# Ledger of designs, part 5: VHH binders against DNA primase DnaG (dnaG)

Target 1, 371 residues: DNA primase DnaG (dnaG), of Nanoarchaeum equitans (q74mb1)
Amino acid sequence: MAKFAPVQYKYIIKAEFEIDGIVDREDIIGAIFGQTEGLLGMELDLRELQKQGKLGRIEVEYKRVGNKTIGTITIPTSLKAVETSLIAAAIETVDRVGPAKARFRVKEIVDVRSSKREYIRNRAKELFVQLLSKTAPDIEELRRELEEAYYSKQLIEYGEEKLPAGPLVEKSDEIILVEGRADVVNLVKHGILNVLGMNGINIPKSVVELSKRKKVTLFIDGDRGGELVLRNLLAAGADIDYVAVAPPGREVEELTNKEILKALKSKIPLEQYIKNLRISINNDENKEKYKELLSKVFDTKKAIVFDEQFNIIDEKPLEEIDKLPSAYGIAIDKILDNETYAKIKGKYQLILALDSNVNAQERVITLKDIQ
Below, E stands for the ipSAE of ESMFold2; O stands for the ipSAE of OpenDDE; V2 stands for 0.75 times the mean of E and O plus 0.25 times the DockQ between their complexes.

## First folded at step 1 (VHH)

Design b6 (framework vhh_8fcz_2; at its last look DockQ between E and O 0.02; V2 from the best seeds 0.00; counts 0 for: pae E 19.8 > 2, framework grips, grease 25.4 > 24.2, placed apart)
Fold by ESMFold2, look of step 2:
Structure b6 (fold): chain B 371 residues (1-371), chain A 120 residues (1-120)
Amino acid sequence: as target 1 above (371 residues)
Amino acid sequence: QVQLVESGGGLVQPGGSLRLSCAASGFTFSRYGMNWVRQPPGKGLEWVSGIDSSGGYTTYADSVEGRFTIIRDNDKKMVYLQMTSLKTEDTAVYYCAKEYSEFGYTLDYEGQGTQVTVSS
């Protein structure tokens, strides 16, 4: 069996403590492991990390002053900055050593590789409290939120709408357009600096104006929502040159470096992307059935649910759409909006509507799609 | 008007060293963080290194950490980039950049840059 490579630590967590009682080293170390158990999931559990060699031995220096134990702990880690910060925050939650009340405070996080100490200051403790309150997102969402805060210094604001952007959006002749801030952060994290987000603004005027002066690649999620974003951009008069699409079922904000580069290298001209969308619908053997159902519901103010053979199962006025049974599909006499979608989400595999303003998880076919 | 004048570039062999300089004027230099960015041939700009207004906090792109050192002199209104162990991939025009705000949320670029060419 070959020997493993030596563990090289990247950071050292230094914390101070004060304990209202006389305890020894093993009591302190036991409290740290015991009270953090289960807080960060298995991948960041301190016992597991130490077993894997990703945390070093916890070194404790202390003295006993009266009926108190005061000292410092030092924890080497080979983890990255964000994970190290989460562990540091977890250590500050330790409030007892045996029967004694305890207070732990992280003093600093030292970068072993640099002559300058590196300390990541963030609301990691605040986000960690959200996790403890059972209202927090899972650990992966917490990681993404912390990375957002960590990389925020690299973003700039673009235009009057103060859109999130990478630092090179103004100087580059080409830009990558994404839906929101989280997408911008992820691309900047992976070195894509000529990126512009829309930050929850429908279609910003600054985006439309910029698109007329620069080559634009729209980078969209691998679901139906990305198609709606493109349609709205085109309706607003934006000049989109290329489209890049995340892998099926994947969002731009969650992609790895490899996935980002592959998607951007596989971008296609807008004209071809639109043609491919129309060919896919035109090749559907049920296209005429979609037309028939939409025609039947048109101008009736009703919704009709149907089975896999396109037989009508039930119909009700749009006001009673929530009373319709689950089925293969539903056809509605209106533009699919967020209110209507909330009432039918998950009940159908296929939605036929006059038009759509919604990023639905189900397949949506509109009158425009059938033309 | 913000003025950033880069200098110190040149032709160097792989493994060599260079020290880039940036002279700043037209703003309160000691109030803002400073950065280096670079543009390799035929590519977009790439962030290289940053230093806060006091010089107490420095950060580096993964590709240059351990090889490059950013330094500032607030009295002379200068920022430097000490480059060592240079690679052909470091070939680029290097720009000095002023952070847009005191808190470092945005970067504000202005300058002609200085060419660094690493070639056998």
Scores: ipSAE 0.000, ipTM 0.106, lowest interface PAE 19.8, mean pLDDT 78
Fold by OpenDDE, look of step 2:
Formats: structure tokens, C-alpha cells, sequence
Structure b6 (fold): chain B 371 residues (1-371), chain A 120 residues (1-120)
């Protein structure tokens, strides 16, 4: 933390010196007082100023380098800027310390108040950020409410479901599909006007219908939630052309203009996105869990469904796979044909199979992928 | 429009060094203090360092004091963060932040940030 001079002082004169000889602190101080005496008149005599408390103690730091003495002097003052400057200039006229030649140079005159203010500003910034981090939910919520109130007036309702949308959603050949109203508000705020939001987990019919007429970019959060949304859309029969993804861990509703533009510019075809997801799954940290589950179905002719924690919920013979409940995932001991796949389509986020020819839209991990 | 572009991040081992850069445009650079902030994984934004408009005053968070150095070049409209003795806890996305006003009470960061990963 920056050390500040006492409040009584306004300025600090900092100077450097080089002396062609070995001298001590007293010699240096003596030279400063002695050679400046009378130069500026009685009113600016350094000794007199010290007596009056207008000039602080002269601090000297020095080191010996060979046959020279090098160092710095610091002089606090409560004088006005002009007077301080005159004193500083006078110090530079000191050209000897004892018998040795000397050179003094004023490095700077520090405004103590300015320094303090700067410290306060920066500390306040730090504290403010900390405060926001602690109260972020409330502040963010409030901000969101205010923004929503302002920008909601620019939103339109689309379809029978009265979905939040930008004003150009129907006029544009291409639309951006987002998860919720907050996302729509944020995008509209940043000038994206061909946006449509979905209300909730259920895919509205109007979205599916619109997707058949327009080119659709799904803009999802940078988390697993976004992937789920995509899954649901595809399951509902929506035609998605492109996928844009927020930065990892970020929500679309909180993105800056620059982030939005970058994300949209970096949109990828749906097929490519799905492919990328599969690649990411292959590097999943849960490989051991996948192996464990697959081992349980290996050569058993049964299917097992499991939750997000990879706990088994239910198991049935493969012939009765349609009787299994929806869950996070399913493990299967054989390749799925189209008919069998049709029975489980949309029911699971994760399909683990020893071998599989399932639809590319599903998240599938095979034994080959994890071996 | 204020633009801040961060660069210089990467993967480094503990004890290593990195130098981050921020290119600023869209405002009178020399009139505003500049800052670095970071967001560790799963954590909120953290203030790292600040430098006044003239470059005459610098300040640091306690966690980086003595290890990081902030500098600026007003002619080039650049601000830098020299990081040394990096620790695993320094892993974060680093952002350049402009002071909102000449008073410097608030920060504005609009950049994409640069990823710094410290790992053995």
C-alpha cells in the first residue's frame, strides 16, 4: 500500500543527487541549507520555513558507489505550488557538498492530495468490485429489471404463445432464436432486432413453424443448459441451421455488444456443432463412469437408464426399452436400429452404447470412444 | 465507441511470467486511468491493478503486489501487465478496464479478455 505523507503537507519535493566524494547525511543537508540561504529571500528561507512548520524534515537516502555518493532527497512542504517550485529550483543550484562537486536534480514535485485521491479512487474501485461480487445477484437482478423495463417497450409479442421477440422477427429471412425473454431484451438492447425468445422448457409450436420458413440461428448459453435447449428443439422438429454459443459459463442475457457480435459471427452449422459436441464428449472427464455403466449392460441384452449423477434409475430388457422412463441417460448393450432408436428418441440427453448407429442429433458415446 | 483488446495470455507453469497487453481506442486514452481485472473460473470479477492517466501512480491488489507491474504507453494507447512469479490462483480471464470518467470511480471493461492459465 502506498505510504502517504502527513496530511499537513501539500507537496513533496523529490530530488536526486550525485556527489563526487564521500559525504554523509549531515553534509548533504548542510549544503542544501547553506547554499540556498538568501537566494529566495527571507520569506522562503528553508530554516525559517522549517521553524514555521511549512517545511518538513529533509529526508536523505544515499549509497556509496566507488568514490561517489548517490541518492535522493525528499522534502515535504505545506507551501503553495509556486513557492514549492521555487524551493525545488533552488535545490538544483546546490553544486557542492563540502569540498566535493555535487549535482542535484529535481525528479518531481508530488501533490500529496493528488496521490491520496488517486489511491482513494483505485481502492474504491477494488472495493466496489468486491462489493458487486458479493451482491451481484441483487444488483444484477435490479439492473436486469430496469433494462427490461426500458427495452421491453421495443419488444413485440410473436405467435399465439405471445413470445418475446424483436420487431424484425417476421420481416427478416433469418432469425436468432434464444432461450428466454431476458436474452431477447439483451439482444434488442444491442441492436439485434430479428430475435425470438422461447418461454420455458417447452418448445412453442410457433417456433417450430417459423423455423420451417426462416433460417434459424440458435444462440445458446455457454453451459449444458444450452445444449439441452438444442436437444429439445430438435426433438420438437424445429429446423435449426446454425448454432451460436456464448462464452463458456456465460449467459446470453449478460453478454456485451462485442461478445454478442463475436458469438454470432462465429456461428457454426448445426451439423458441425453436433460433431464438435461428440468430440468434446470423447474427452469427457466422466469416461470412467461411462465405462462402468457400459460394463453393467455388456452382454446382458438389457438397457439401463441413469440420472445426472450416474445412478441407475431403472433397467429393462432391450425388447422393453420403450417402457423405460425418461432420464438423463441410457446405456445399451447392442447397436440400435432405427426402429429401436425411434422408441427412445428425445428421452435421454446421453446415450451410451457398445455400438450405435443412432441419429447424429443425439449425444452418443460408444465403448470404442472410451477405450 | 470504446474498444479494448487484450492479448498476451497463455499457459504457463507456476513461477513463470507473462506479459499482457491491451490496445485501447475510441477515447482519449491519456485522460483516463486504466486497470486490469480478472475473473477466475467459477468466481466473480476481481480487481488486479490500476494506473493513473499519467502513469505516475500505480496500485495493486494485495494478492499480486510485488509480482505484477502495470505500465502504460500513452503514445501507443497501450496498457500492459507484466506478471511474474505466477501462481495457480492467478488463473483467470484477464480484462483491461477503462475508468468510466476522469474521476475514476467506476470501471468499464468491454473487451473479450485474455486467458491466463497457470498449471504445472
Amino acid sequence: as target 1 above (371 residues)
Amino acid sequence: QVQLVESGGGLVQPGGSLRLSCAASGFTFSRYGMNWVRQPPGKGLEWVSGIDSSGGYTTYADSVEGRFTIIRDNDKKMVYLQMTSLKTEDTAVYYCAKEYSEFGYTLDYEGQGTQVTVSS
Scores: ipSAE 0.000, ipTM 0.220, lowest interface PAE 11.2, mean pLDDT 80
Fold by ESMFold2-Fast, scan of step 1:
Structure b6 (fold): chain B 371 residues (1-371), chain A 120 residues (1-120)
Amino acid sequence: as target 1 above (371 residues)
Amino acid sequence: QVQLVESGGGLVQPGGSLRLSCAASGFTFSRYGMNWVRQPPGKGLEWVSGIDSSGGYTTYADSVEGRFTIIRDNDKKMVYLQMTSLKTEDTAVYYCAKEYSEFGYTLDYEGQGTQVTVSS
């Protein structure tokens, strides 16, 4: 027999209006359809959306006060949050009803479908993935501006340093730690709400404290900058459990939903990340050059500096290490300690040493790493 | 007390199909995301696919997208991986994995695994 699917409206737009004239319901509805025609492209034309069943009937309640018509309109939609918000904004541009001046203002957009927290999280993520694959080019810039404004407002401030964070940082037993605010915004807009960002290169006290009581995944680009952030976190006493790495050539702040999820699902334990880094060093085509340079400096009580092609530029006794020029790298005939590091910090990209007692910012390769 | 028991692995020829099953117990299954991860011979763990607590959202690694399908049955406390167009590079031990929290992507517990061998 006849089958009637229930109408599944997801949102209700509620707007107030004031019209400087005597008008009827049909006049008001006609103005809404007419003045919004073409503003959002053919895909979001209100008349067509109503014909397709994606917009419900516009309900109008009004009263006449003198020569004015004042009231509310209610518009049900089965569209996504972004499309519903675009339609709501378009309605506010309606400035006349027939010959009468009019003003419309959105009071609220009601989510008709309330669900468990986990469903809301996952549903928002699903809608965003669909939007990325099907959005028309002519509306893309406006959509992006709206999304950026919305997701920035979902951030909270965490700790005394007022760090950028997603709304579930305190409630979740698991935290995704990222380098900056732009990374936080990108993760939040893709439904990852348990994310915490750091303010620049210095490791905030709140991050170290939180890391001791939560499961922490550090999400980085996997280059030298990412390694530096990890080393600084460990030096500050942070308890990092996992490392997730963005795809090669990508920054966390620019990743798509699928790329974020793949990276987070492919995260590895901290110890495995360090082990893999050592394996990478051992398979490095320059491993023999590192051995050669360390062999040349061994038992000489000198330091040697070299260029990117591993040609020796200069050498000096360890007592004069601070007189060596900046270069690609330096090899030293000693264990890298705090005193020696203070003299060479920031001057080289690569440090070769017999061993290390310092958590240096530069890439450090020791005899142990190449054995 | 969390237990994940995988089954359905075996020897299959290239281009063939297998369906992996995972029976879960010891936690409120309907509240946690579930994943499949694999470990090829001589390599580390590789994430394969994920499904949210409701079953309404799924994700796949690029290497398996279009060939594998992840499904869950909350009433039976089961998660499945339907594998089609199998390749020799799909040879691995496959593990069912539970998410640590209802809101996180950290994998908390992995089962014993089931061996999938794709060979002529």
Scores: ipSAE 0.000, ipTM 0.376, lowest interface PAE 12.5, mean pLDDT 80
ESMFold2 (binder alone), look of step 2: mean pLDDT 84; pTM 0.860

Design b7 (framework vhh_8fcz_2)
Fold by ESMFold2-Fast, scan of step 1:
Structure b7 (fold): chain B 371 residues (1-371), chain A 121 residues (1-121)
Amino acid sequence: as target 1 above (371 residues)
Amino acid sequence: QVQLVESGGGLVQPGGSLRLSCAASGFTFGDYWMNWVRQPPGKGLEWVSGISSGGDYTTYADSVEGRFTIIRDNDKKMVYLQMTSLKTEDTAVYYCARHPYSDTYEFFDSEGQGTQVTVSS
C-alpha cells in the first residue's frame, strides 16, 4: 500500500487528436511520451513528471472513423499554469503515432480549483453577511465601512464631478438628493435607485443643472446639519421641490426601509419647510436672549460677539467688524449683506442681524424671526 | 391595471433550494426596477432583493446576500428569485413589487396573495 501524500492536481489538459491510422490507447500514450522527450528540458519531461507524481495518468477516449482514430486525451497536472501551458504546447508538437500521421490540438486547460474559488466567493459573502448581522456598538463604524465597500459597486458616477448615484438617476423624472455617499448606499440598498449624492457641503454644478429639469426631493438628517445643506443648495441656484426629513436624531445613512419610505411619503413642499423652520426659531428657548442681544446692538452701528452662554466677549464699530475675535456668535446692527458676510464668514456659528440678503452657511436669525 | 402574480413557493428542508417566479402585466415592465419583499409570520414586510430595469444591477438584504439571486426576463415579463441554502428564518409569504418613482415610494404593488415559503424539517 502506497503511504505517500495524495498529489493535489491543479489543472487538467484536454486535447483532441486525429490519427491517420488504426492505433491503440497504449500507442497514443507512448507517442506522447516519446515525441515530447527533451523538448522542455529534463525537469519538464512528461515521463519524469509522471514518476514524480506531478503528472497524472493520461486518459484516452477514442473512436474509429474509417481508417482514422479520433478522440481526446486528458492529462491531470499539479504544476503551475506556466509549466502546464508549456506541456500542453509540447503535446501539440506530436505529429506521429507509430507509422501513422497524427495531429493534436489543446481544446482547453481546466483549472481544477475553479470549484474552490466558487466556494470561496459564496462562503465569503455568507461570512460577510454574518459579520454585518453581529451588530455591536464598538464595531458599527466598521460595519458601515464594509457595507459602503460592498454596495458602492451598485452605484454609478454622475456628471463631470463623478458624484455617487443610483442607476436610475438619469431615467427617473424624480430625484432624491442626499448629502453623501453613505446616504446613497443606504437608499440603493433599500431599492431607492433615483438617488444622487453631493459628496459634501459644496454644491456641484451637475446637481444645480439636474435640479432645473427634474422634480427634486432633498432628503436630510433629522438635525440642524440639514438646514446648512438646504441653504447651500438655494444659494447655488438649485431648484428644490420637496424636503423629506429623517426621524429626530437619525441620519439618512442608518435608516431602515420603513423609516425611509415613511420619510419620503411625508415629504413637504420647500415653502412649507421654510415656514415650519421659521416657526421653530420663534419657539426657541433662547428667543429672549436673541432679542436682548439684538436690542443691545440696535441703532449703535456696532457688532457684538458672544459665547455659547450668550455672554458678551467684545464689541466694535461695524467698520472694524473684521477686527473682532472668532466666537460662538455675532450680533450686527445692519442688514447682513455680501460685503459684511465676506468679513465674518467662518468665524461664528450664529449670526444675529436686523435682516439678511445673504444665504449664509451659519445659522442666521433676524429681527423679523423673533418679533 | 398593474398585476403581479407570484408562484413557486412550497415546503422545503433547511439547506434546500426554491425558485420563485413573478409574472407581470399592465405596465411597461422593462422601464421599472423590480423587487422581492417578504412577510414572516407575525412580522412586518421585509425588503429582500431588487433588480434594475435592464438587469445590470442587483441589491440584496444582508440576511440573504450570497444565498439568493434575483433575475429578470424582460421579453417574458418575468422576475425570479433563486433561493439556496434556505434557513428556517426565510419562512415567509413572498411578494414581488414594482418600484414607484413618483408621488409614493412604496414598492408593494401586487394584487395576488404572494407565494408561501416554509423552511422546516
Scores: ipSAE 0.000, ipTM 0.118, lowest interface PAE 22.7, mean pLDDT 78

Design b8 (framework vhh_8fcz_2)
Fold by ESMFold2-Fast, scan of step 1:
Structure b8 (fold): chain B 371 residues (1-371), chain A 122 residues (1-122)
Amino acid sequence: as target 1 above (371 residues)
Amino acid sequence: QVQLVESGGGLVQPGGSLRLSCAASGFTFSTYAMNWVRQPPGKGLEWVSGIYSGSGSTTYADSVEGRFTIIRDNDKKMVYLQMTSLKTEDTAVYYCVRDFGEYLSDTYFDLEGQGTQVTVSS
C-alpha cells in the first residue's frame, strides 16, 4: 500500500524468472531489492522509489515445478522511459534468491498510455474526416475569403471617385498603381500600403492628378489587358515612371508575397517598357501587313476596314467613317481621338492609326509602334 | 484575432546595431514559421529572414546574410531580428509576419502590425 498520494503509472515492467530452488514471494522480492541496491545510485534505489510512490508494489506470480520456482514479476513505475529501462536492466542482474541460483529476463515493458494515445490518434482522424464532410471541403478558399474581407477594411477611399487605396497613399512619395480593388486588397495584405486602384480601365481624374505629384509604378498583368491599361493611362495624360509586370499567366490580385516582391524589384522605366513593346510588335508575323495597311491610308484622308486575313473589305472618307461595316479591323488616316473613337467603338478588334490619344478598349497599333 | 506588434526601430549610424522585437498573440505561435520583411522608402516589400517552427532553422536574404540573426522564443511568443553592420540601404519599415503554408499551395504573410521604422543615416 502506497503511503503517499497516488501517482499514475506510466510503464509496467514484466519479467520472467526461473529459480533453481523452492522459494516464496517474499524471498523473490527481497532478492530484487537487495541485489539491485546501489547499482543505479541513490536516486533510483528501488526501496526508496517505492517509498516515494514512484514504483508500485512488485507483484509476483509463480508455480513450483519439481525443485524449481518459475513465474513472472510485474513492476509499475511512474518514471520516465530511460529510468524505467535502467531499472528493468538492473533486475536482470539478479542471479540468486537466497542460496538458490536465479535468472530474471525482462519480457516486456508496457506503456500504460500507448492504448490511449492510439485511440486518440485514430479517433482524431475519424473526427477530422467528419468535420470535413460537415463543412465545405474547400476550407482553404473560405480562409482566403475571410482574409480578403479583413484586409479590405484596411483600405481608405481616395479622391472624389472614392478609389480603393492603401493607408499610406497620400503620405508616400511613391505610389503603386493597380487596375482594381482586388489588386489593392492583395497588395495591402502583403504590406504594400502605398497602393492605389483605378476601379477598371476608365482612368479616373484623381489618378492623373496624383501621378503628376508622385513617383508612380504601374503594376499590371503581363497580358494584353495590362498593356491596354498602360495605353489608356498615357492617353489620359498620366505621368507614369515605372512598369512592373506580374509573372506570365498570373494576375496581380492572386500573387504571393514572393511574386509581388520579385515583380516590383524587376520594375523597369516606362521608356524601356514601351521600347520592349515596340520590339515585340516589330517581331509580330503580321507587322508587314500593319505597315501595308497604314501606308495605304496615309495621306488619303480615308479609313479602310479589313478582315482576319487582312483583305480590304471597304473604304470611305474619314467624314463617313461611321458608315463603314463592322469587321476584324480598321486603319485610319488620322490620330485616333475621342470623337473618331466614339464612331467606331465596339465595331473592330484591331485599330491601326497614325497615333492615339484616347482610352480605347481595342488593340491599337500606331506608326510609332511599327517603326 | 492574430496580432503581431513590432518594436525596437530607430535612428542609427552606418555600422551600428539594432535589435527588433515582435510580440505575437492570437494564435499557436510555436507551430508557425516567422519571417521579417521590410519596405524601403518608395519600394515594395522585401523578404529579409525566416525561422522555421520545428527545427528552428533560419534563412536569410543575400543582402543581409552574415549581418542579421533571427531568433525565436516560443515561451515568450517573441521573434527577434538582431541587426549588425547596418547600411543606409537597410533603411526601411520592418514587419514581422506569420507564414501560412501547411494547408496552402502558396505561402502568405499576415501583416497585422504597423511595423517599426529603421533609419540608417549619418
Scores: ipSAE 0.000, ipTM 0.101, lowest interface PAE 23.8, mean pLDDT 78

Design b9 (framework vhh_8fcz_2)
Fold by ESMFold2-Fast, scan of step 1:
Structure b9 (fold): chain B 371 residues (1-371), chain A 122 residues (1-122)
Amino acid sequence: as target 1 above (371 residues)
Amino acid sequence: QVQLVESGGGLVQPGGSLRLSCAASGFTFSSYAMNWVRQPPGKGLEWVSGISGRGDSTTYADSVEGRFTIIRDNDKKMVYLQMTSLKTEDTAVYYCAKSRYGYKSTYHFDYEGQGTQVTVSS
């Protein structure tokens, strides 16, 4: 038969009331039905909707405070949002309960499905944490993989290049820009939700455009890789406001919450970071070798290529620079310009030049940097 | 602990193709970017290509862009270099290299394999 099968409610109306008199549950419910009768038409009559199972039992919780009755009513409904809102508004028009003056005000209309989704989200996180806490030492690598996969699911895709990003990257006025996906995962894991990753050395157009309209902090490792990322961003025309640097020997993807917060609080303006880089070159243990190689090419109109031990491998006139082999580094007797850079890009880890007019991907050291 | 083993090299004619493979072990493979580096006869090391930890981003030296493709299979802990339109200038020992800096596709690396010889000649 099943004529009276349970109806699943979609919304719960929660309203508070204050009644200037001593009244009981039946008085309150009677007033709600009585005073709303006819206000919304025959199809939204509360008594009929309850008979049809579309409106649930009205729950009333109250306290008597002096000569007043104060409390809340809870009304489940299987109706659409519009009809539910009309009923909620109609309840606010109830101004009497018997001979007593009354005030009703809707506090909230709860979407039951939204509450269930929130419960599932929170409960799933709790159960996942319980599972991780019971993980045996022999499956430690698997634990790290599962944890990474879980936090990766909280990421969104940003822009045409579908870049890894935290869920607040579009809503926030400030962006934390990092090199890769693992950095994004680690920051999201620690509650930094306005983070955007670049997917390595290639600078996406979406990053450059976003940088022009947001306050951007570039968060990098404290090494040559971090310097390369900054140089690539500047070469691509990105507008970077601050630089945050991980502790020496530490990568952004490995940082603890305390290390992340300390690095971000210690962020410095871009111009100051660039000045600090020039100072660090003067303290490089290989400074004397850089000076020697630049001195050897100076006023020769040649380029010299050298190995990791700074031994000269080959040399050619500047006109034949494209014929030089790839090596650890190259020293050129000219200002590094876009034309010259196009001929040597990607062939060397280190470029020594008299000066530079380009933001090269490689580490560039000039006479100004070593004077 | 970290081991990188390259294979797939050989003799090929100009315009031909080869696929190099690198088997990795001793580290969490998907957490590190991987690179290919080569050393031509009588020359220094030249960086060729890099791929991020999950394969989402790739970078190439200008000399090989459009001709070479770097791919990885994290389940098998493998990285590959698909080489097409090979030139005599591509003759070198090719090395697989683990990135020093996590997921990042960068020139910096801390471990290299033993290498595999690629010879492009008639």
Scores: ipSAE 0.000, ipTM 0.106, lowest interface PAE 19.9, mean pLDDT 79

Design c1 (framework vhh_7zox_3)
Fold by ESMFold2-Fast, scan of step 1:
Structure c1 (fold): chain B 371 residues (1-371), chain A 121 residues (1-121)
Amino acid sequence: as target 1 above (371 residues)
Amino acid sequence: DVQLVESGGGLVQPGGSLRLSCVASGFTFSSYAMGWVRQAPGKGLEWVSDINSGGSTGYADSVKGRFAISRDNAKNTLYLQMNRLKPEDTAVYYCARDWSYEGLYSDFDYAGQGTQVTVSS
C-alpha cells in the first residue's frame, strides 16, 4: 500500500466492506461522513478533520459481485494513535449506504513511519555490501572507515574541552579512560559505553575532575607511550584506580572484542602496575642476578624463593611449589604453564622461569629475556 | 573460533529450486541475527536476506516472494529456500552474522567458504 507515505500522515486506516446493493464511491464516502457525524464529538468530526488536512482523502477500491459491492477503503491520518483508533472504530458502526445494508471492518492501522524505517534498514545494508564489493582490494581499510563514521555518531562531547566519550560516561560508576578518539570509537563499537578519550598532548581538566568522582581504569597501548600517558595523568593530579594494557605491540584502537574483554578482565591496581614498571626499569641492572638464580635452579627440578636483595630464603621440589612462602620473587626450573601459575599467582612480584606460555600479572623473566 | 559452513549449492535449470544450509559453530547461534549475501560473476556483493534471533525476516527486492530464510536453533543451522530460480541468481552464496542487529557490526564476517549456485539451461 505504499502508494505514498507523506511526511504529515502518521497512520493509514485500512478497512474492508460489503454492501448489499449497487453503489459508487461517492455513496460510500457520503455514508461514512453522514453516519459517523456526532459520534466522536465536534473535535473528531471526519468532514472537519479532512478540511483541516488532518485526515487525508478517502481512497475506495471496489468490485461488484452480483447485486453486492465489495472492497476496501484507505484513510490517511496525521492524528495520534488514540484518535485514529476512535475514528477506525466509528467507521465500523456504518451499517448502511443509502437504502443498502452495509458492513465495514477495520483490517489494520499502518504506522507510516514503520515502513520507512524498515526500508532504510534494508537499503542501508544493501548499499554497504555493494560498497565493500567495489573496493574489495582495500576492504579492511574501508570497513574501518565505515565503522568509525558510524560509531563516531554515537559519541557525545564531554566537558568544557569537548572530549570524545561514550553515552554512559556520566551515568556509570566506573569509566574506561583511553588516549584518543580512535580508541573511544573502537570501545563503543564493542559495547563499552562508559569510555572517555583524551584529545591531544595536555591532560584535560575534565578528566582530572571526573577521576576524583569515579573509579577509573586507564586502558593503554602495549608500548612505552602508554607509560608516559600514565605519568602525565598522575602529575596532573588524576585519581587512577586500575590499569589495563593491550597485548605487546597492539593498539587499543585495533583490538578485537575478545582482546578488549581479556585486557579489561586482566586489569591490575595502579600500585601493582607501578611495581611492575619499577622491576622492568631495573631489568638490565639486575640481569646478572637473574642469571645466577636461574643457573642455581637449572636441572634441579626445584623452585627457589628469594628476597628483594636476591638472597635465597627457601627452596622445594616443583611438586611442592604451593608450599613455598610468599616473597619478593621465585625462580622455577621449568616452563611457566597455566597449571604451575595457578599455584603461585599473587604470591610474588617477580617470576624467573626457563620459558613462559602464560600472560602473568607479575613480571616474568625467562632465559631468552636475559640473553 | 567462529565457523560458518555453507552447503546445498549446485547446477539447476531456470524455474528450479535449491535449499542452502549453513552450520554454525564457535558462538551462541540462537543469540545472533544471521543472513545470506551473494556475489555474481563480475559483480559486487549483494545482500539477499536476514533473520534475527526472534525470527523476524528481511529480503532484498530481487528475491522477495521467491526466497525464504529460516533457522533451526537446536541444530545451529541457517537455511535459504530458493524457489523459481532465474539465471541472474547465479552467484556464490555466503552465510554471515548480521552486522545491523544487536550491535553485531564489529563481528561482521562474509568470509565463509561460500557455496556456488549456477542457474542455466
Scores: ipSAE 0.000, ipTM 0.283, lowest interface PAE 16.9, mean pLDDT 79

